# VHH binders against Enoyl-CoA delta isomerase 1, mitochondrial (ECI1), part 28

Target 1, 258 residues: Enoyl-CoA delta isomerase 1, mitochondrial (ECI1), of Homo sapiens (Human) (p42126)
Amino acid sequence: QRVLVEPDAGAGVAVMKFKNPPVNSLSLEFLTELVISLEKLENDKSFRGVILTSDRPGVFSAGLDLTEMCGRSPAHYAGYWKAVQELWLRLYQSNLVLVSAINGACPAGGCLVALTCDYRILADNPRYCIGLNETQLGIIAPFWLKDTLENTIGHRAAERALQLGLLFPPAEALQVGIVDQVVPEEQVQSTALSAIAQWMAIPDHARQLTKAMMRKATASRLVTQRDADVQNFVSFISKDSIQKSLQMYLERLKEEKG
Short names: E, the ipSAE of ESMFold2; O, the ipSAE of OpenDDE; V2, 0.75 times the mean of E and O plus 0.25 times the DockQ between their complexes.

## First folded at step 7 (VHH; framework vhh_ozoralizumab_d1)

Design v5 (from t6 with A33V R106K D107Y Y108S; at its last look DockQ between E and O 0.01; V2 from the best seeds 0.00; counts 0 for: pae O 13.9 > 2, off the site)
Fold by OpenDDE, look of step 7:
Structure v5 (fold): chain B 258 residues (1-258), chain A 123 residues (1-123)
Amino acid sequence: as target 1 above (258 residues)
Amino acid sequence: EVQLVESGGGLVQPGGSLRLSCAASGFTFSRYVMYWVRQAPGKGLEWVSEITGSGDSTRYPDSVKGRFTISRDNAKNTLYLQMNSLRPEDTAVYYCAKDKGYSSGKYSGMDVRGQGTLVTVSS
């Protein structure tokens, strides 16, 4: 299993732990397991909140699996992107309280996951950065992800962050507002539990409707343009220049690991 | 090696003032944005202030705006935080921090901070 679910029905909370070695990349299988796990929890009345975290400290999620986007067929790219869209939609519109306990690096797709949550806690480790660094790879963030970031940190900050592909260390992340709290690493989980309890203290109906109201516009835009977005992604990612860039990056990553 | 050393912390009564200093070394001080951050007992890290390399721009959260002033002396490689009208809720360890800048083609913010100096506001 790539997702470990630790339920506490008494508390009405489940902890979803990412366990997709080596760096919790969002592979197609991992994406699928995440959605399934979330759906199961959503359908269980015993749960009102979920904490997302990594089973292994050091990396929350390295983001999208580049191997899913390089050297594959257009059909594969389409399927993969649909899965990414689905994960975002499910997380972003979840009736559950979602809290990210970010206990490791959180770039790109990892940040995507974190941004869907209602509340984000980041471990105070300078090695743990969070942000959308797509542009550094020559990749453009999709409009729905851009909107998500913009909704979180504001237009100006998002504009700068996306163009430069910034990754924020903890203090900077807190400053720009991409995370809500920065705490010592050993306190991340307990802080998440405390935070989620606060959110869960609100009547579900009112909370859920408010959340839906706040997020409806952004979510609806993707839903209405879902196929077009997939097509755009496929067209973009299939470009020779992009494929070359991705290949080079993958090779670089291999070298760094060696 | 980048080194930041905070000083100036201590015990002060509510309404009092304190000035913190941060001695920087191991990098070209004037080229980097600097920060103050703080951590209260049992609480998370909080951003307190920011100043550009030249000192021409500063930024504060609402919690300290109007009370705290960040400044720098680039000739002395020193960062300052003037804290006025101190409140008990300002009690924390205060850290100065350096902007990371560009590294390996990646852009990030703060990378290094000092060991901190304790500020206690109590009657």
Scores: ipSAE 0.000, ipTM 0.230, lowest interface PAE 13.9, mean pLDDT 92
Fold by ESMFold2, look of step 7:
Structure v5 (fold): chain B 258 residues (1-258), chain A 123 residues (1-123)
Amino acid sequence: as target 1 above (258 residues)
Amino acid sequence: EVQLVESGGGLVQPGGSLRLSCAASGFTFSRYVMYWVRQAPGKGLEWVSEITGSGDSTRYPDSVKGRFTISRDNAKNTLYLQMNSLRPEDTAVYYCAKDKGYSSGKYSGMDVRGQGTLVTVSS
């Protein structure tokens, strides 16, 4: 089990804990468990909000799983990217209040997940950072993730952050607006509970319709271009030079952990 | 009233294939996560697969991954399990189940209602 769901039906809140060792990489299996767990919560009338957090010390999620993008068939790459798109679409358009309790490092695909949420709380630890650093690996963020960052921190800050592949430590993350609060690590969970209660105090129907209205342009753009986005990813990741770079990076990671 | 009716079981030799069906009624089928579970003689229920309401995300335990495929036809309110490369340890009564939300147990509250369909794998 890679996703632990701790329900509190009395409060109308569930805590969804990421448990995909060692660093909550977004493997195909983990993406699938997240989507299924989210759907179960969305269809359970007992719940109005979900707190996303990590069961792994020091990391919220390290991002995309490079083993899914290396040495596989084009069909596998297409399936993987469709799974990434599916998670983002479901989180971004969810009728549940979503709060990220970011109790660890949150680069790349971890930031993808966090940016879908209504509210983001980051632990005040200088070793934890958040941002979309894919360009440091020679990978271009998809347009829908670029749009999401831009909608969150503004065009100029997003333009700079993406081109440089910036990761923001807590003080800078708060300053640039990529997170909404920074608190001591031991207060992250209680702060998330307080925040989600405030969001749920708003009548569900009006809150949900407002969220849908605000997010419609970005979500519709991906829905309309979904196949083209998959084809762009498959074409890019299949290049021999990219595959060789990914293989070398994966071998370096094995030696550091072996 | 939720009803789930399993069919398609039978006797097969090791290495054979079967396709199970589950006819669903009494709820909006396309909205809910669905499961296949099985119960071998003298054993408890074992989760075999799950699928989202749209059918686009599926999950399996390692014991059946690559051999079993869950699918659904939402226009016909029918859930399927394609079982290939069957082994004697796959012998069980197979049930489909509707998700009924989170409970204190594993598998997020599976609602098993039918009599199941027996699959026997032997030489």
Scores: ipSAE 0.563, ipTM 0.834, lowest interface PAE 2.0, mean pLDDT 91
ESMFold2 (binder alone), look of step 7: mean pLDDT 83; pTM 0.836

Design v6 (from t6 with A33V S54Q; at its last look DockQ between E and O 0.01; V2 from the best seeds 0.00; counts 0 for: pae O 9.2 > 2, placed apart)
Fold by ESMFold2, look of step 7:
Structure v6 (fold): chain B 258 residues (1-258), chain A 123 residues (1-123)
Amino acid sequence: as target 1 above (258 residues)
Amino acid sequence: EVQLVESGGGLVQPGGSLRLSCAASGFTFSRYVMYWVRQAPGKGLEWVSEITGQGDSTRYPDSVKGRFTISRDNAKNTLYLQMNSLRPEDTAVYYCAKDKGYSSGRDYGMDVRGQGTLVTVSS
């Protein structure tokens, strides 16, 4: 199992721990387990909120699994991207209160997951970061992820962050607003429990309808363009220059691990 | 009352194929994660596959990955398992199950209700 669910039905909260060694890369299998686990929680009336966190030391999620995007068939790329879209849509529009307890590094696809949440708490460790650094790899964040960042930190901050591929350490993440709190590592879980209780104190129906109203335009832009977005991704990632860049990056990672 | 009726089992030679069906009633079929599980002679229940309510995501253990395909037809309230490249170790009674959630605190929460359908893979 890559997703550990620790329920506390009495409190109406479940903790979803990411356990996809070594760094919680969003492999196709991990994306699939996340979506299925989320659906099970959404269909269980005992739960009103979910805390997303990591079981891997030092990392929340390293982002998209580059092995899914390199040296594969176009059909595989399409299936992979549909799975990425599905996770984002499910998290972004979930009727559950979602709080991310970011107990490690959170670049790229990890930040994608965190940005879907209602509230984000980052551990105060100078080695941790959060942000969308795709441009540093020569890749463009998809429009729906750009929209999500813009909705979170505002147009100008998002415009700057995306063009430069910024990763924010804790103090800067709090300052720019990409996270809502920064706390000592040992307090991340308890802070998440306190935060989710505040959100759940709001009557469910009114909170859920308000979230849906606020998020409808952004979600609809992807829903109406899903196939085109998949085809754009497949076309882009299939380019020889991009495949070569990905291969070189994967080889650097392999050499560092010996 | 939730009802699940499995069919399509039978005797097949190694390497053969078989398609199982599960007719579902008594609940909103399209909303729930569904499972196939199996029980080999003298063994406990083994998870074989799962699928989301809209059919967009599926999972399998390594033992059947690439050989078995779960699918559903929400218009007909029917769950399917296409089994290819069958092996003698696939011999079991196969059941479909509805998800019943995490509120028990430890296990999957698979709601097995039918009598199952026997699959025998033998020379």
Scores: ipSAE 0.422, ipTM 0.790, lowest interface PAE 3.0, mean pLDDT 92
Fold by OpenDDE, look of step 7:
Structure v6 (fold): chain B 258 residues (1-258), chain A 123 residues (1-123)
Amino acid sequence: as target 1 above (258 residues)
Amino acid sequence: EVQLVESGGGLVQPGGSLRLSCAASGFTFSRYVMYWVRQAPGKGLEWVSEITGQGDSTRYPDSVKGRFTISRDNAKNTLYLQMNSLRPEDTAVYYCAKDKGYSSGRDYGMDVRGQGTLVTVSS
């Protein structure tokens, strides 16, 4: 099991812990489990909020699983990207209060997950950076992710961050607004619980409708262009130059990890 | 031992057609993505086509899309490339290539390719 759900029905909160070693990469299976877990919680009236966090401190999520995007069939790429889209849509439009307790590095797809949440808390550890660094790998963020970041930190900041592929350490992350709080590492979980309680104190109907209203445009853009987006991704990722780059990167990672 | 043997190359006039074949042996053919690649004189290796193990998906670069068709007969362990509307710029040695597969889940790229077959398009 790659997702550990710790429910507290009395509090109306569940903690979803990422448990996909070694670095919580968003593999197809992990994506699927995340969506299923979320769906179950959404369908259970006992829960109103979910905290997303890593089971192991140090890494929240390393992002998309590059092995899913390298050396696979076009059909696989399509399926994988659909799964990524689905996770984003489900998280971004969730009626539950979602809070990210970011207790580790949070690049790329990890940041994608975090950005879907209503509130983000980052551990004050200089090793824990958050951001979308796709461009550093020669990859562009999809428009719906770009929009998500833009909605979070503003157009100019997002433009700079995306082009440079910036990963923000805690202080800068807070300053730019990509996270809402930076707290000592040992306080991340408790702070998340406090934060989510504040959000849950708001009447659900009003909160949910407001959230939907705020996010509808961005979500709708993907929904209406879902297939085209998949095709664009497949076309892009399948390029020989991109595949070669990814392969080389994966090989380097393998060498570094021994 | 993995072996790939291309055939079917030759001299054709512009607008003509050729069908290349590649006989594969030494591996479970249907489990591997297969490629056609080509190398024109003075140029590097160029990807021409890709087909999944079961043949359920194919891919082409824009340079050959609509003109070339990759297919396979897994029962015969044979890869095909139907080339229509050939152009002088299609002149190259064409190679059949086997994908490395996913032994570790991280492997990618071409493993073995054949000796190649020469395609010359000239008036």
Scores: ipSAE 0.011, ipTM 0.281, lowest interface PAE 9.2, mean pLDDT 92
ESMFold2 (binder alone), look of step 7: mean pLDDT 83; pTM 0.841

Design v7 (from t6 with A33V E50V; at its last look DockQ between E and O 0.37; V2 from the best seeds 0.00; counts 0 for: pae O 7.0 > 2)
Fold by ESMFold2, look of step 7:
Structure v7 (fold): chain B 258 residues (1-258), chain A 123 residues (1-123)
Amino acid sequence: as target 1 above (258 residues)
Amino acid sequence: EVQLVESGGGLVQPGGSLRLSCAASGFTFSRYVMYWVRQAPGKGLEWVSVITGSGDSTRYPDSVKGRFTISRDNAKNTLYLQMNSLRPEDTAVYYCAKDKGYSSGRDYGMDVRGQGTLVTVSS
């Protein structure tokens, strides 16, 4: 089990905890379990909101799992990217109130997950960060993730952050607007519960329709280009130079574990 | 009223294949996570596969991964389980189940309603 769901049906809220050792990398199995767990909550009328958080100390999610993108077939790369797209679409368009309680480092694919939420709370720990640092690995954030960041922090801040691959520590994350609150680590869960209660105080129908209107254009851009986006990813990641770079990086990670 | 009707079971030799079907009615089939579960003689229910409403995401326990494939046809309100490389330990009554969420307390969130279909794997 990689996703722990702690329901509180009386409050209409569930906590979804990421438990994919060691650092909540977005493996194909983890992506799939997240989508299934989210769908189960969406179809359970007892729940109106979900708090996304981590069961792993010090990390919310370290991002995409590089082992899914290296030394595999093109068909595997296509399946993996479709799973990444599916998680983003499901989270971004969810009828549930989603609050991310970011109790650890949140780079790249972790930030992808957090940006889909309605509200983001980051623990005030200088070791934690949030941002889309793909360019530092020689990888380009997909257009739909660029759109998501731009919608959150504005064009100029997003333009600078993406080109430089910036990761924001808590104070800077709050200042730029990539998170909505920064609180002491021991207060992250209680703050998330307070925030989700405020969102749920709005009548469900009006809140959900408003969210759908605000997000329709961004979501539709991916939906209409889904296959092309997969083909672009497969083409890019299959390049021999990219594969060799990924292999070298993964080999260094293995040596550092010893 | 939710109705789930399983079919396709039978006697098969080790290494053989079977395809199970589950006809669903009484709910919007395409919206719900669906399961195949099984009950071996003298055992409790064991989850053997799960699929999202759209069919895009599936999961399996290690005991059947690579041998079993869950699928669905939302136009026909039908769930399938393709079982390959069958082993004697796969002998069980197989049920399909609709997800009933996390609010069911200590009971699992799997709504088993049919009589099941018996799969016997024996020489």
Scores: ipSAE 0.580, ipTM 0.843, lowest interface PAE 1.9, mean pLDDT 91
Fold by OpenDDE, look of step 7:
Structure v7 (fold): chain B 258 residues (1-258), chain A 123 residues (1-123)
Amino acid sequence: as target 1 above (258 residues)
Amino acid sequence: EVQLVESGGGLVQPGGSLRLSCAASGFTFSRYVMYWVRQAPGKGLEWVSVITGSGDSTRYPDSVKGRFTISRDNAKNTLYLQMNSLRPEDTAVYYCAKDKGYSSGRDYGMDVRGQGTLVTVSS
C-alpha cells in the first residue's frame, strides 16, 4: 500500500497519505494507486474534499522516479509518461477540493502534484523546498506543467523560476505565491483541515464549475496533444546523452545512500 | 447483493485470443474500480488488469502488458478483458473483482469476485 487513505465520511473529507519509500517518488505503481484512490473518492458522494500529504514528514514527494526513465524500453517510457499525464489531469480537474499539506520536500514531480491542488500549505522548515528544478538537470518542464505553474505564480515569476530551476524555501515560496500558507510543521495538518472546510463551505456546483472554467484551457491543451507530448518525452528521454546523465545521477544517488 | 458473473473462457491455442466478459449487478458499477485477476493451478491470485470507475485509467502487470486490454461499459454494467497472444502460462481461472469503497472506512483492495471462467491455453 503506497497510498494510505483515511476517510472521514462524516466530515466529507479524506486524507490521502503518500507512503512510497524512501522518498515518495512517483513510480508507475505509485501513480496508479494515486489515480485509483482519487477516483474512488470522487465516485463516493460522501466525500467533497481530499488532503494530500506525506505519511512521513521530511519528504512530500521527491518527484518522478528516475528508475522509470532510465534503462527501459521506449514503450515503458511512453506508458510511464501517460501515467504522469493522467495523474495530472485527474488531480487538476478533480471536482473534489484538493488541499496539499506539504510536510516535506516538494521538488519537481512533488511540486507537480502540489500545484494541481486548490490550496497549498507548506511546513515552515528550511529544509522543505518546493519548486520545479528540471532545468538544473538539463530537462524542460512539459508545457502543461509550465502552464500550471504560470497559472499559480504568474508568467514572469514562472519564467524565472523555471529557467533557473528554483526551489523555494518556505518564506520565498509564500512570497512568490507557489504556496498559500506557511505554518509551523505541527500545524500543517490542522491548518489543512481548516482550509478545506472553508473551501467546502462553498456550494459544490458553483465551485466546481468555476474551477473547471479556470482550468479547462490548460487541461484541454494536454488532452488534445497527449500523444504528441508522450512522443516528445520518449524521444527526449531515450537520447543517449540523457540516458547517460540519468544513469550517472542514479549511480551517484546510490553512492550517497550507501 | 453484489453479483459478478464471468464468461468467455475456453480452450485456445497459443497465440490465440479470447474476450472475457463480466456482468455486474447489485451495486453502482460505474462508481467502482474493477479488476481482473487469475489463479493458475497451484498458484495464488494474480491481478492481470485494473480499470477505474470511469474507465479512463487502466493498468497491467508486465506479464500481460501489451497483450491484455481491460475495458468497461458502464451503461451495460459489464467489464471486459481482451486477451491476445495468449500463452500457456496464461492458463488459469479468471475472475472479475470489485474494488472496496471508502464509505466503510476501507481504502484499497478487492472485496467481491465472481465464480470465474476457465481459460486454457494449450496446443
Scores: ipSAE 0.018, ipTM 0.274, lowest interface PAE 7.0, mean pLDDT 92
ESMFold2 (binder alone), look of step 7: mean pLDDT 82; pTM 0.823

Design v8 (from t6 with A33V S103G; at its last look DockQ between E and O 0.02; V2 from the best seeds 0.00; counts 0 for: pae O 14.9 > 2, placed apart)
Fold by ESMFold2, look of step 7:
Structure v8 (fold): chain B 258 residues (1-258), chain A 123 residues (1-123)
Amino acid sequence: as target 1 above (258 residues)
Amino acid sequence: EVQLVESGGGLVQPGGSLRLSCAASGFTFSRYVMYWVRQAPGKGLEWVSEITGSGDSTRYPDSVKGRFTISRDNAKNTLYLQMNSLRPEDTAVYYCAKDKGYGSGRDYGMDVRGQGTLVTVSS
């Protein structure tokens, strides 16, 4: 099981722990399990909020699984990207209060997940970071992820961060606004519980309708362009130069790991 | 009152195919994750597949992946299991189940209500 759900029905909160070794890469199987687990929680009246966190030491999620994007058929790339879009749409539009308890490194696709949440808490550890570093890897964040970052930290900060592929250490992450709190590592879980309780103190119907209203435009842009976004991804990833770069990067990762 | 009625089982030769159906009532079918599970003689219940309320996401154990396909028709409140390349090891009573959520624990909650449908795979 790649998603461990720890319910606390008395508090109305569940903790969803990422358990996809070694670094919580967003494999097709992990993406699917996340969506199914989220739906089960959304349909359980015992729960009003979910804390997203990691069971892996030092990492929240390392991002997209490059093995899903290298050496596969165009049909596989299309299916993979649809799964990425589906997770983002489900999280972004969820009727649950979502809080990220970011207890490790959170680059790229990990930041994608964190940015869908209502509130983000990052552990104060200089080895941890958060951001969308796609340009450092020679790739471009999809428009709906650019929109999400822009909505979170503003146009100019997002413009600079995306072009430079910035990863923010904790103090800088707080300063730029990509996270809402930075706390000692041992306080991340308790801080997430306190934050989610404040959100849940708001009447559910009004809070949920307000969130939907605020997020509608961004979500609708993807929904109306979903097929085109998939085709753009498949076209980009299928380029020989991109495939060669991905293969070289994957080989480098194998040499750095036992 | 949740009701689940399985059908479509029968005797089939190895390599054959069957499609199981599950008629659902007493709840808003399209909202819930649904499952197929099976019970072979002398064994406990084994998870066979799950599907989101919309039908967009599905999961399978390795034992059936690539051979079985779960689907649903929300307009007809019906869940399906297409079983291809059947093996004698697939012989079991097959049940559909509604998800009950996490309110009682960390594991999925399975609400098996029907009598099941027997699938026998033998030469």
Scores: ipSAE 0.492, ipTM 0.810, lowest interface PAE 2.5, mean pLDDT 91
Fold by OpenDDE, look of step 7:
Structure v8 (fold): chain B 258 residues (1-258), chain A 123 residues (1-123)
Amino acid sequence: as target 1 above (258 residues)
Amino acid sequence: EVQLVESGGGLVQPGGSLRLSCAASGFTFSRYVMYWVRQAPGKGLEWVSEITGSGDSTRYPDSVKGRFTISRDNAKNTLYLQMNSLRPEDTAVYYCAKDKGYGSGRDYGMDVRGQGTLVTVSS
């Protein structure tokens, strides 16, 4: 099981822990399990909040699984991207309070997950960076992810961050506003619990409607353009040049791992 | 148990042709998208073709488009790859692979693949 759910019905909170070794890459199976886990919690009235975190410190999520995007069929690429879209939509529009307890590196797809949350806490470790570094790999962020980042840190900051593909260490992450708190690593979980309690103290109806109102435009843009977005992704990722680059990168990774 | 067994590989000269076969068992063959993939020495897995369960749709990368043809006989639970105008760069172990998804619209990528058959294109 790639997602560990630790429920505390009494507190109305569940902790969802990523457990997809080695680096919690967002594989298709992992994406699916995340969505299923979230749905189960959403359908259980006992829960009002969820904390997302890694089962193991060091890596929150390394992002999208490159093996899902290299050497596969267009159909696979399409299915994979649909799954990514679905996860984003489900997280971004969740009626639950979502808090990310980021206890590890959080690049790219990891940052995508974190950005969907209502509140983000990052461990104060210089090795733990968060951001969207797609451009460094010659990839552009999808518009809905761009919008998500923009909604979080503002247009100018997002524009700079995306173009340069910046990964922010904790201090800079806090400064730019991509995370809400930076705390010692050993305090990340407890801080998340405290934070989520604050959010849960708000009447659900009012909170949920406000959240929906704030996020509806961005979510709707994806929904209305879901197929086109998939097609764009498939077209892009299927390019020979891109595939070659990805393959080279994957080979390099394998070499580095020994 | 899902089983895929490739055959038909061999040595061929540039410009030559080969036809690969894949015998499938252990699942409802016609319900699954099937793939051919290949792995050249020192390289990663490369997709070379896909075909829907019914066989009504096929896809190819530019690298093999126009030269390779994927087909299937659902009555025989067999997948085929006709390879024409072979090039040295086509040298690889070729695998047939089953999609994870079941039924129409459930194409989730490769699941099980066979042991492969070696294709060597050399003068």
Scores: ipSAE 0.000, ipTM 0.220, lowest interface PAE 14.9, mean pLDDT 92
ESMFold2 (binder alone), look of step 7: mean pLDDT 84; pTM 0.840

